VHH binders against p49116. Designs and how they scored, part 14

Target 1, 238 residues: p49116
Amino acid sequence: EGPLLSDTHVTFKLTMPSPMPEYLNVHYICESASRLLFLSMHWARSIPAFQALGQDCNTSLVRACWNELFTLGLAQCAQVMSLSTILAAIVNHLQNSIQEDKLSGDRIKQVMEHIWKLQEFCNSMAKLDIDGYEYAYLKAIVLFSPDHPGLTSTSQIEKFQEKAQMELQDYVQKTYSEDTYRLARILVRLPALRLMSSNITEELFFTGLIGNVSIDSIIPYILKMETAEYNGQITGAS

## First folded at step 1 (VHH)

Design cC7 (framework vhh_8cml_1)
Fold by ESMFold2-Fast, scan of step 1:
Structure cC7 (fold): chain B 238 residues (1-238), chain A 122 residues (1-122)
Amino acid sequence: as target 1 above (238 residues)
Amino acid sequence: EVQLVESGGGLVQPGGSLRLSCAASGFTLDYYAMGWFRQAPGQEREFVALISSSGGSTDYSDSAKGRFTISRDNAKNTVYLQMNSLKPEDTGVYFCAATFDSYWEGRTYDYWGQGTQVTVSS
């Protein structure tokens, strides 16, 4: 059969809110993150193999893997987002907060560990100089994960994941022919995505725009939107 | 409109137990860290316990550690404080408080209940 991904699936262009505020605030960060989430889900829904699984399976897959897709998107768009600056700012804020240390010392530890894991992941991807094709296939590998609990059609999902792995292998061997072990170095980065807490990701990146609504509850709406990456449904708040 | 309503307070003998509940209305708890505070007559309001928005992290004052347990049920929009081995010094008005879980803008408690009286005496 034809390729799993076409050149249209390699294009991944995040448009940041403008203007950037003088001081980082939760609303700017949450709007930026929501745009990335919408772009990621629009990307997934554009894949013919994903469409072929049907709406119920599509919703279940994205509910299971949105944090992995989002984290890969953060790594891919880190420069556009100034992600290192955002993460440095929150770490500095947490460390300097006497009240925060007093009232939720354990929570501060948990959030700092999450930020450290996220920074390390993004740094590792940057060091490897992951290109747009490699990101597209890595996103496809995590999207078509057959091993999440509660999924149906796991055999078909596994076949799409194997196809993504094969096409990534072919691409890397052809494009980076002098680097025999590049694929192995890339693939060993993926297990770290499963160690990232989706709840902490929600709290860090989605607090200001979503309020009390969970990502799980909005996923079906995002997947049904036309041209989600251009949708102005997110009302300006600040 | 956001409301927090505490219940479960009362008079109990030393060594006894009480379970406090805090019911939220007008918002969903999913993105709120929830704290319990107490205030004895003529004293400042003091921290007792905290639970993160996800429920995965808890924190306790030194006086509450090992005796009190904070928990939450987001489906019921409610937070609990199970108090065991109560002592006379635990007497006070107990308040629940909600803070929108945002580390960018600092942690402030946005919403407070009106409190429930706990009295530990023979």
Scores: ipSAE 0.000, ipTM 0.187, lowest interface PAE 11.0, mean pLDDT 81

Design cC8 (framework vhh_8cml_1)
Fold by OpenDDE, second read of step 2:
Structure cC8 (fold): chain B 238 residues (1-238), chain A 123 residues (1-123)
Amino acid sequence: as target 1 above (238 residues)
Amino acid sequence: EVQLVESGGGLVQPGGSLRLSCAASGFTLDYYAMGWFRQAPGQEREFVALISSSGGSTDYSDSAKGRFTISRDNAKNTVYLQMNSLKPEDTGVYFCAAGPSWQDLLRKTYDYWGQGTQVTVSS
């Protein structure tokens, strides 16, 4: 068997909506987030091992880990996305909601803490100067997690995860031979992903979705769609 | 400014050929599925052809199959429609379209449209 990931899986290029508005509205945030989400899922889809698991298992895996993949994507694409600006805009929108007494104090606290966790995670990844290969392998490790409930083919998933871990280890040893503990420093960041609420992430980034559509419900469609279909913008109706 | 501009339309006799082009500006087509649509007078806009972002997959309407070929050149940021064996019923305005946003996914609508180019097939 060949490697789990190839150089083609290292490329993770997010295209932002253009033009960027002066004021980051809910639509812009939602569209940006959607593009990242789609990119992440289609990245997963491009992995031969992922394809080998079959459609049902694939869907289940993505449903289980989409928030983690998305968050890794946020970290990886933080500069391109101007993530700090987006988060500031989100906070601003939340403040408006607070003034209108639409949220409970407890809920506000939860949401603000979540934003803090996101920012902290992304900052920590930036400080580690994680490269494209490392991100790819981390995403693979997250994707092929066998410990989610309801999964089929858990033995095979575990094998893929182990393969991802081994390849990451080999890469880090080869590329960062002078930094003996780099692998450990990278891997210890993964638990932070599981502390983040998928529901809150969805609320923050995807509130603009029409028809009360959940990420969970659309995942099968995203996995079936053409890779390029998510890059469209609302502005070109004529 | 985002823009799709169609060209290559015109008057042609039955059995003739035309090659339509659609050039994108203000954005890159690399991540867009591209489609051709047409609208005859008094009729609704109808699907003609679709090509994936990579160009590896294509789809055609029943009317277009065997006669039309959609292709793209991402380096030129352009999509093409080669139309052979044209018929009078192929007459209409042909529109180029670029793939949907997330918000339009369920609607299956394209986000970017050209202004169209007139194709007239007549003896």
Scores: ipSAE 0.000, ipTM 0.240, lowest interface PAE 13.4, mean pLDDT 87
Fold by ESMFold2-Fast, scan of step 1:
Structure cC8 (fold): chain B 238 residues (1-238), chain A 123 residues (1-123)
Amino acid sequence: as target 1 above (238 residues)
Amino acid sequence: EVQLVESGGGLVQPGGSLRLSCAASGFTLDYYAMGWFRQAPGQEREFVALISSSGGSTDYSDSAKGRFTISRDNAKNTVYLQMNSLKPEDTGVYFCAAGPSWQDLLRKTYDYWGQGTQVTVSS
């Protein structure tokens, strides 16, 4: 039938808490990240193809890919969030603390590698000048991933992923006609998302707002929220 | 008044188990990473286990991996350390500590410390 995504699904506008503090604090970071997470889940839920898969499949897909969606959202909203400033401050602090009494060396290494991978990913997307349409379809490709363990309806999920890939190809070929290999350069970025640890993402961005509940545990509830509740969460109203 | 109070320590034979509890009063744990540290006689205080404010991330020292499990119950304002397969080398005073989650990963520092609870693994 019609296209997988409409112009409505290309629009992805993060409303930041205002004002930004002079010094980074955990509450500001967690509120900003929470707004992005709710926006990302609301975006996914608004796709007709996604809703057609049914509630159980929807929950399983988002549980499997929320970290990939969130990371793409971080890259897309990096300037709005001042993400590079946040990550640079974190890296500088970790480097300065190396000679103190130890947290495990493995943990410090994991966090440093995660931040470096995230920064590299965001920089690569910025250098490619990924536009809003391209981001929407990249998010659709990772959302409709049939290859996560335990998924049902994998044939239909694969069909939607292929549709996302085809529509992205059509868009890129039409819009960037002089850049024959742009699509290949964009798609080769996606495997890096699966190297990002969801546990480290959760710890860096969600510690102030989740309390004793994991993101996996809240996903079913977020997906069932009414539109008014979603709007309240992504704007910080209510 | 802000306090962390450890309990559950004691004397246990090698191969035994203990569950330590750390109860917070005067503040809530909702936004705090929690850690367990220990200090053996004549040694410096060493890291044992860490849990994020959400409980979604944990980290363990090499000596604790596979034997110890850290958990939390924010509704009870308490963090736990389940210690299995205890060895004489696990003997020491065990302290809990609280700090902001991502800042703890960054700073290797904690805002609040408990008074400690003695664990002795012997005969």
Scores: ipSAE 0.000, ipTM 0.221, lowest interface PAE 13.0, mean pLDDT 81

Design cC9 (framework vhh_8cml_1)
Fold by ESMFold2-Fast, scan of step 1:
Structure cC9 (fold): chain B 238 residues (1-238), chain A 121 residues (1-121)
Amino acid sequence: as target 1 above (238 residues)
Amino acid sequence: EVQLVESGGGLVQPGGSLRLSCAASGFTLDYYAMGWFRQAPGQEREFVALISSSGGSTDYSDSAKGRFTISRDNAKNTVYLQMNSLKPEDTGVYFCARDEWGYSKLPSDYWGQGTQVTVSS
């Protein structure tokens, strides 16, 4: 059969909310993050192999890996989002305020540790100069992860993951032929994604938009959206 | 221009009640978590209460729990602090603050004039 991903799956363009506020605020961050999440879900839903797994499997798979996909999306779109500026400002603010908010010191520490891990991940990806094809295949590798608890159809998911790995290898070896160990350097970055807390990602990027619901609860709704609704969320047109 | 204007303070006897108001202008209240802080003479500002942007979550200092209730009316761009069973140690200037980040009890750099609360016989 044909390749796992088509040329259309390489394009990944985030449309930021405008105007950018004079002061950075949680609502601007959450709206930006929501658009990235919807873009990531639309990207996944457009893959024929993903569609072939069926609705129940699709929902379970995305619930298991949304944080990994979102984090890869943050790294890929870091410049468009001014992510390093956002994270640096948050870290500075938290460090300066830790003595003033003694009642939530443990939570502030957990949030700061998560931000440091995220900064480290994004910096490592930037230093490797990961291109659009590499990001597309890395997202496919994490999407088709057969080893999450509670998944069914794991043999088919594993076959799609192996196909993604093979196509990434072919791409890297042909495009970066001078760098014998590039693929290995890229792949060893992926385990770090599973150390990222989805709960802290929700607190940092989705507080104020989701209300009293988790990302897990809205994923089935997002996956069932019509194409027009997806486009509206991605572009902010409706 | 962002402005926060506190009102509703006054002199009350121990066991009395007061309702403080914070009128916000220059921004949409719906976007921000809001908090109340207080400052006694010669002391640093102390956290009192926090309310999420939607109003669905609240948090209180140990001294305020069970006695104070924070609420908001986003349509009126106003935040409230209902204070019951007031004690002399509740005396101070009360300030409202905008939480820029919405996920923690971090104070804003912006503070209004405050409203004086005095609890004495």
Scores: ipSAE 0.000, ipTM 0.169, lowest interface PAE 11.5, mean pLDDT 81

Design cD (framework vhh_8cml_1)
Fold by ESMFold2-Fast, scan of step 1:
Structure cD (fold): chain B 238 residues (1-238), chain A 123 residues (1-123)
Amino acid sequence: as target 1 above (238 residues)
Amino acid sequence: EVQLVESGGGLVQPGGSLRLSCAASGFTFSTYYMGWFRQAPGQEREFVALITGSGGRTDYSDSAKGRFTISRDNAKNTVYLQMNSLKPEDTGVYFCAADYEEWLGSTSPYDYWGQGTQVTVSS
């Protein structure tokens, strides 16, 4: 009954830490990435269908798909983040690490392959000129994935995913009626998200996290945050 | 409206130098690879030089290595090609091209092209 997403779910506004330092560092990158992660989780939490699944299911879904949501957010916010500049700084750091024998060649290869996959994904989305409605539905398709191990209520999750797919199809057919194959071009990009290693995403973007804390371990805390506390995280207010 | 406008071409003697410029507008310049290509009479366009959006990485054709230097000024939305030790074989129309920055592992075609500037190397 009623649409899966409302116009409020299309709005996705990232507020960057200011000012950007002259030389990029792990703390600035981590703060920027953390704001995007918090924005992504708040977005998911605001969906009535998501709320209806219950706290335990919500936690399990976000733990399973946070990397896919985060990567879609990177693509959507690439210009606001100056993502190309951040990735250039990371690549420069990796090249210096090779010259100083600080990292193994195998590890550098894994990280570089991840950066290539991420850039290819973001470039594909940019070239397709994916709009805010399309991003909202792609995030919903990823969020309501019934095929992750350990999930409960998989039948209900599948229904919400199918609803997201149908609403995306209706939107694209109305808005981009002249491009018969646009939906297919968009959807074939999604499998690439599951090839992205969440451990490598953590290494690239969340190295500045205090202590030995994984994203998986903090997800339940973030989902329980009061709205004011959450707003403090995404705007940088302490 | 996207525009790439080349300038700095001309007639020069063998062993001489030229500096080409390409002024870009209508896109976020710093996020795009910029490349130089050339086309000799009756031939297809060939790659000459490439620079990443940050300017941190450059690549050159075998014929350009050691003689040509690509650079960019992101504040001025301009890419440059400094050509030294010019040879008659370097004669052709030089084109500026822009492509969304794909880094390593991507081979998509260039998004935008200029109209070109004539370089003639003759005695």
Scores: ipSAE 0.000, ipTM 0.098, lowest interface PAE 17.5, mean pLDDT 82

Design cD1 (framework vhh_8cml_1)
Fold by ESMFold2-Fast, scan of step 1:
Structure cD1 (fold): chain B 238 residues (1-238), chain A 123 residues (1-123)
Amino acid sequence: as target 1 above (238 residues)
Amino acid sequence: EVQLVESGGGLVQPGGSLRLSCAASGFTFSTYYMGWFRQAPGQEREFVALITGSGGRTDYSDSAKGRFTISRDNAKNTVYLQMNSLKPEDTGVYFCAAELDYWGSDSSEYDYWGQGTQVTVSS
């Protein structure tokens, strides 16, 4: 049945809104984050194994893991996004909100702790020099997670996750043959993704969304739109 | 500022060898895919070779396979192309390119380019 991912699934190129404003604002941050989220969903729906699970399962999987995929995308695209600059702007805004008494001190502490966890994760991935193949397989491992509540077809999802793990192992052993413990160092980073609150990610990066819509509510629409576009590109006919 | 500077080009006889170098600055070299492309007069840029950031994986065009070797020295921020058994049809300007997120042969996906070094295989 061939490999879970093809070489085309290694490509993950984020196109940023241009130009970057002199002073970062909620709109620019939201547009940048939305582009990364759309790229992540487009990447997921392009996987034949993902498509084979069917639309209901696809929606449930992405609803469960979008924050993990988004965070991996932030780490992978940190340089393209100038993520450190975006996070500094968010921190500055939060500090001004404390001074203006707009947010409780407890809430700001939670948000600052989330930013610290995100920075730690991105720094750890950068120090490991994670390559594009490794990122593709890490995204596949989190996408095909069988342990989220409410999922159907969990046995098939688990098989795809195991296939992703095996293909990552084969890649790492062949490519980094002299580094016996590289795979273990990479995999031990993944549990940290589940410690990051999707609600706080949404508040930090998606506050500019019109109409007070949640990411959870828009996922089915994004997946449907991107699947139709993808099919049009594949067939070459319309 | 990202900068890529090629060197090592020149005139060589058919069957000869050349070693091209590309010195990189202004980015975290070890994390970027590095590629070599060439362009003959009046033609589009064509893919020659590609290497991962670690140097652990390489890819070559059909014309380069078995004759050319791409390598890199991350301590020196330099990528190399060793060209053996050169043919007149290898004549062209050779460019190095850097790309973070795309692994492939499509030149339009590469964000950073050197100015090129001329390779002439003749007489």
Scores: ipSAE 0.000, ipTM 0.362, lowest interface PAE 11.3, mean pLDDT 85

Design cD10 (framework vhh_8cml_1)
Fold by ESMFold2-Fast, scan of step 1:
Structure cD10 (fold): chain B 238 residues (1-238), chain A 122 residues (1-122)
Amino acid sequence: as target 1 above (238 residues)
Amino acid sequence: EVQLVESGGGLVQPGGSLRLSCAASGFTFSTYYMGWFRQAPGQEREFVALITGSGGRTDYSDSAKGRFTISRDNAKNTVYLQMNSLKPEDTGVYFCAAGEPYDLWSSGHDYWGQGTQVTVSS
């Protein structure tokens, strides 16, 4: 009956750790990425439709799509993160590792290809000048994806995805009325998100996380955190 | 060189409390994520609790939430797990773990302690 997303769901403000180190290190990168991940999880939890699916279903959805949500978040927050600087530092490190024979050439190749795909995606979003409403609906479209293996309640998930698509269409046609093909140009960017490996995203941004614990393994616990705990993760408050 | 040494385990009655400690050495403790994991007899290791380097953020498993509290003292290079309202199903070996900081993939190895036994039984 009501809209899928409210104006509060458009607000997506990343607070970076301060001060920025003179030389980038994995601790700073991991803390920055963790803040973005927790902000993305908190955003998803704030959607009434997401909560209406129930704990088992909504946890399975986020486990399946966290990498897509995180990547959209990277694109949306690229300027505040200085993402281009982070990626350039990683590329420089990988090139030096090849020269010094410190890492497997196959691993380096896979990671370099992932970085290229990520840069291409973020550049395409920047060129399209995607606004906050468009990002919110794109995140909703990927969140409510009914086609992930092992999901239950797929008809309800599909209903919410279709509602997100409808509301995005209405917004774009109203706001960018003279650009007839804008919606199509935006939507054709989404399949690229599924080409990006969650394992490589973990290696790039979450290497400082504890041991053999993967992001999908901790998602159920993150989703159950209280609002104050989310706020602490987002801002790094002690 | 790098060492994590757990202590504080033991035998306790259901409903009792224990405080585990993990003393860390050989690395810059304040920058590392610290966590507690456990392994029950015949089971895989499972996540229990996590704390960030600053101590500003914590996370807990469903079974631990509301009963266990993770904390750290960076001046003493120690992480703690306060366990209250212990149940027989909390029985297991409790491991301390540290997530390495490094400069852009210079190292990816986990640091793990050897574990401390917790037994909840009458």
Scores: ipSAE 0.009, ipTM 0.148, lowest interface PAE 8.1, mean pLDDT 82

Design cD11 (framework vhh_8cml_1)
Fold by ESMFold2-Fast, scan of step 1:
Structure cD11 (fold): chain B 238 residues (1-238), chain A 122 residues (1-122)
Amino acid sequence: as target 1 above (238 residues)
Amino acid sequence: EVQLVESGGGLVQPGGSLRLSCAASGFTFSTYYMGWFRQAPGQEREFVALITGSGGRTDYSDSAKGRFTISRDNAKNTVYLQMNSLKPEDTGVYFCATSLDEYLKWFGEDYWGQGTQVTVSS
């Protein structure tokens, strides 16, 4: 009966590894990205509607949408992460290789296109001045996507997505009453998330993962972790 | 010193299948990405498929999706490309490649095999 999201679900605070190294490296980038990924999954798991779908459905949903959730998280936490600095370091690395005629071909073009799309997405969200409530509902719309293959509770997932859309509409219309087109501007940003490759996101941010494990393979384990273990991962405490 | 040796190319009719192999040596094979690229007559070299060190993740060009499967056997230091439903447009020299760039394991394409010829024709 209640709202899909509570004020608890609006709070999304990323704690960065400290201090930032003088020279950025794959381990620092991976640690930062891992904390954001864990925070994003902890956020999803805390939603009563999400828990009501059951463990198998929860795993399938997160496997399908982790890249979209992660990208929304990057945009929301761009300043805390110094995301522009991380992306600049990656671009500088690629440019140095290009100057030596070491990089060529479609793969490098795909990676540069991905970085451009990510920068444009984060920039557009910043220009729209998306607030914490709007980010929470956008993440909920992405999470409760009924159109992924292999889902068993598609009607219930669709109902939760529609509830997220309705609550976002109500919030935007009340909070930004003078901006008639704000909701439309926000919603038309979402399809771009589906065009971004999860494989390239994984290469850019998670190449430092120990054991060369895939994000897809670790999702079930992350979702099953106790709350204290989640807190340990997002704060760096062991 | 990195060495990559491709094999398995040949002449097939449209709709046929081929399995390419690439034997790798001189680096810790299981920790690095492996890819397949091709170069058609009169065209630039293009990406075909990629596999992570563990084999847990793959990526394909739009032309390869649904028809080609990349796989690897880390015990044998070998990467494979299974090609099904071959088309005349798939004709070209197929190369395996790796980068030993530890920062972004795929972006410094330093090492190429000599290639294996695939010809799809009647």
Scores: ipSAE 0.014, ipTM 0.261, lowest interface PAE 7.3, mean pLDDT 84

Design cD12 (framework vhh_8cml_1)
Fold by ESMFold2-Fast, scan of step 1:
Structure cD12 (fold): chain B 238 residues (1-238), chain A 122 residues (1-122)
Amino acid sequence: as target 1 above (238 residues)
Amino acid sequence: EVQLVESGGGLVQPGGSLRLSCAASGFTFSTYYMGWFRQAPGQEREFVALITGSGGRTDYSDSAKGRFTISRDNAKNTVYLQMNSLKPEDTGVYFCAAKPDYEFGLTEYDYWGQGTQVTVSS
């Protein structure tokens, strides 16, 4: 009946830790990535359609798609994060590890391929000049994916995904009326998100997390956080 | 809280064998490099062996090659050092150490155990 997303859901503002260190390290990268992840989960939680699916379904959906949401967030926030600088530092570290023969070649190859896929994705989104409204609906399409194994309420999830697609189409046709094929160019970028390994994303961006904590294990806790706790995580205040 | 606890040290005769163990807790073990270092009295800490998070690769110091074998059991969060053909010069405190697989090269190992004493003498 009403729109799937409101203007409130278009706003997606990442606050970076300050100051940026002279030499990038895993803790700064992890804090920056954690803020983006928490912002992404808080964004999902604020959607009435998402809330209507219930806690168990919400947890299952986010566990299935957090890497896709996170990657879209990296592309959207690439400039504010200085993502190119972060990825260049990681690449330099990996190249030094190859030269010094400190890491396995197979692992370095997998991580490098992941970084190149991520760079290619972010560059394609930048080239298309994806706006905030388009990002919001792309995230909604990814979030309401009915095809992940083990989901309940798949018919309702599919209806929300179709609603997201329809509202994105309406927006693009009205805003970019001169570009008949824009929607198609945007949508064909989405399958690439599923080719990116969540394990490699976790290794690159979340190695500074405390101990044995995995993203999969913390998702239910983040989704249950009160708004004040979320704001504390996003801004670094506690 | 990250903890590394070494065990298996002791007194052995030259030519003998020991198996050291290091029990790890407080981190995702399979994503960390694990290393063994040793220190003799009045000497600097010396690298002995390392193993990657997956166990797919190992490296050894020249003094350890052919005699020592590093291995790990990710299900048990434990790294091992099998020491064969022990010599008096192998005497020292043996330390377990951990570093994330992903790390900017400014720090090699950020977590260390307290060590276990190995003495090779008659």
Scores: ipSAE 0.000, ipTM 0.125, lowest interface PAE 12.2, mean pLDDT 83

Design cD2 (framework vhh_8cml_1)
Fold by ESMFold2-Fast, scan of step 1:
Structure cD2 (fold): chain B 238 residues (1-238), chain A 122 residues (1-122)
Amino acid sequence: as target 1 above (238 residues)
Amino acid sequence: EVQLVESGGGLVQPGGSLRLSCAASGFTFSTYYMGWFRQAPGQEREFVALITGSGGRTDYSDSAKGRFTISRDNAKNTVYLQMNSLKPEDTGVYFCAAGDFYSWETPDYDYWGQGTQVTVSS
């Protein structure tokens, strides 16, 4: 069968919109996030095992896991995106809003808790110094999750997930042979991804989407795009 | 100069309906969160409803949920609050507010209207 992922699936290069504005704004953030989302979906679509599951299963998997996949992408591309600067600015704004009573206290609390969880996740991945191979396999483990409600072909999905876990273990044991517990430290980070709200992710990163469009509604469309269209979206040249 | 002008307030009987409008000018309306707040006589100003710039997200206070609907028309630079099943407790001055969630240079709601009076009385 060969490996689940090849070296081509390790490459994950985000091209940011240029120039960065003097003031962060919803359009710049949305464009940046959209490029990351398209890059993430193109990455998934390029995996032969993913293609083998068929269009209906592919759509169901991505609709179930896009927020987890996107969050892993944020962590992997945090430096390129200047994510810490963006999140710090948002947190400062929310702290001032609490003091001024400008937004619902419950709403502000929900958004701040989400940002805190995102910061903690990205910081934990940075401290572990997760490499490109490890990110590729973690994304594959998340993508091939058999336990989402409404999925079909769950036994096949589970086999692909187990293959991803096996190949990650082999990679880590060979590359980080002196760190016996590295794999365990990496894998225990994954459950946190499911605690983050996709609705709050959409508000923070995709508020600028034209036409009142949800991520859930565009996923089937994006997955049906030809490779040239994907390439246009991730470079902004379409 | 930025302006937010509320309209549509008035006197209505319990169980009645009102539609409030807020006309905005002087800024890029579609990029701003729009909120409705109210202040009852002798009470603090409280949150009522919120809509994001695209209109893709809305949020409501517990007292407003199921009775009030916030909407916007970006072509007309206007945000609306449709209020149904009005109660005497809904009496107050209703304020329109605009804020940019991503603007760290403006740490609170950037702009406020002067308010429109809503009175629910038999």
Scores: ipSAE 0.010, ipTM 0.232, lowest interface PAE 9.9, mean pLDDT 83

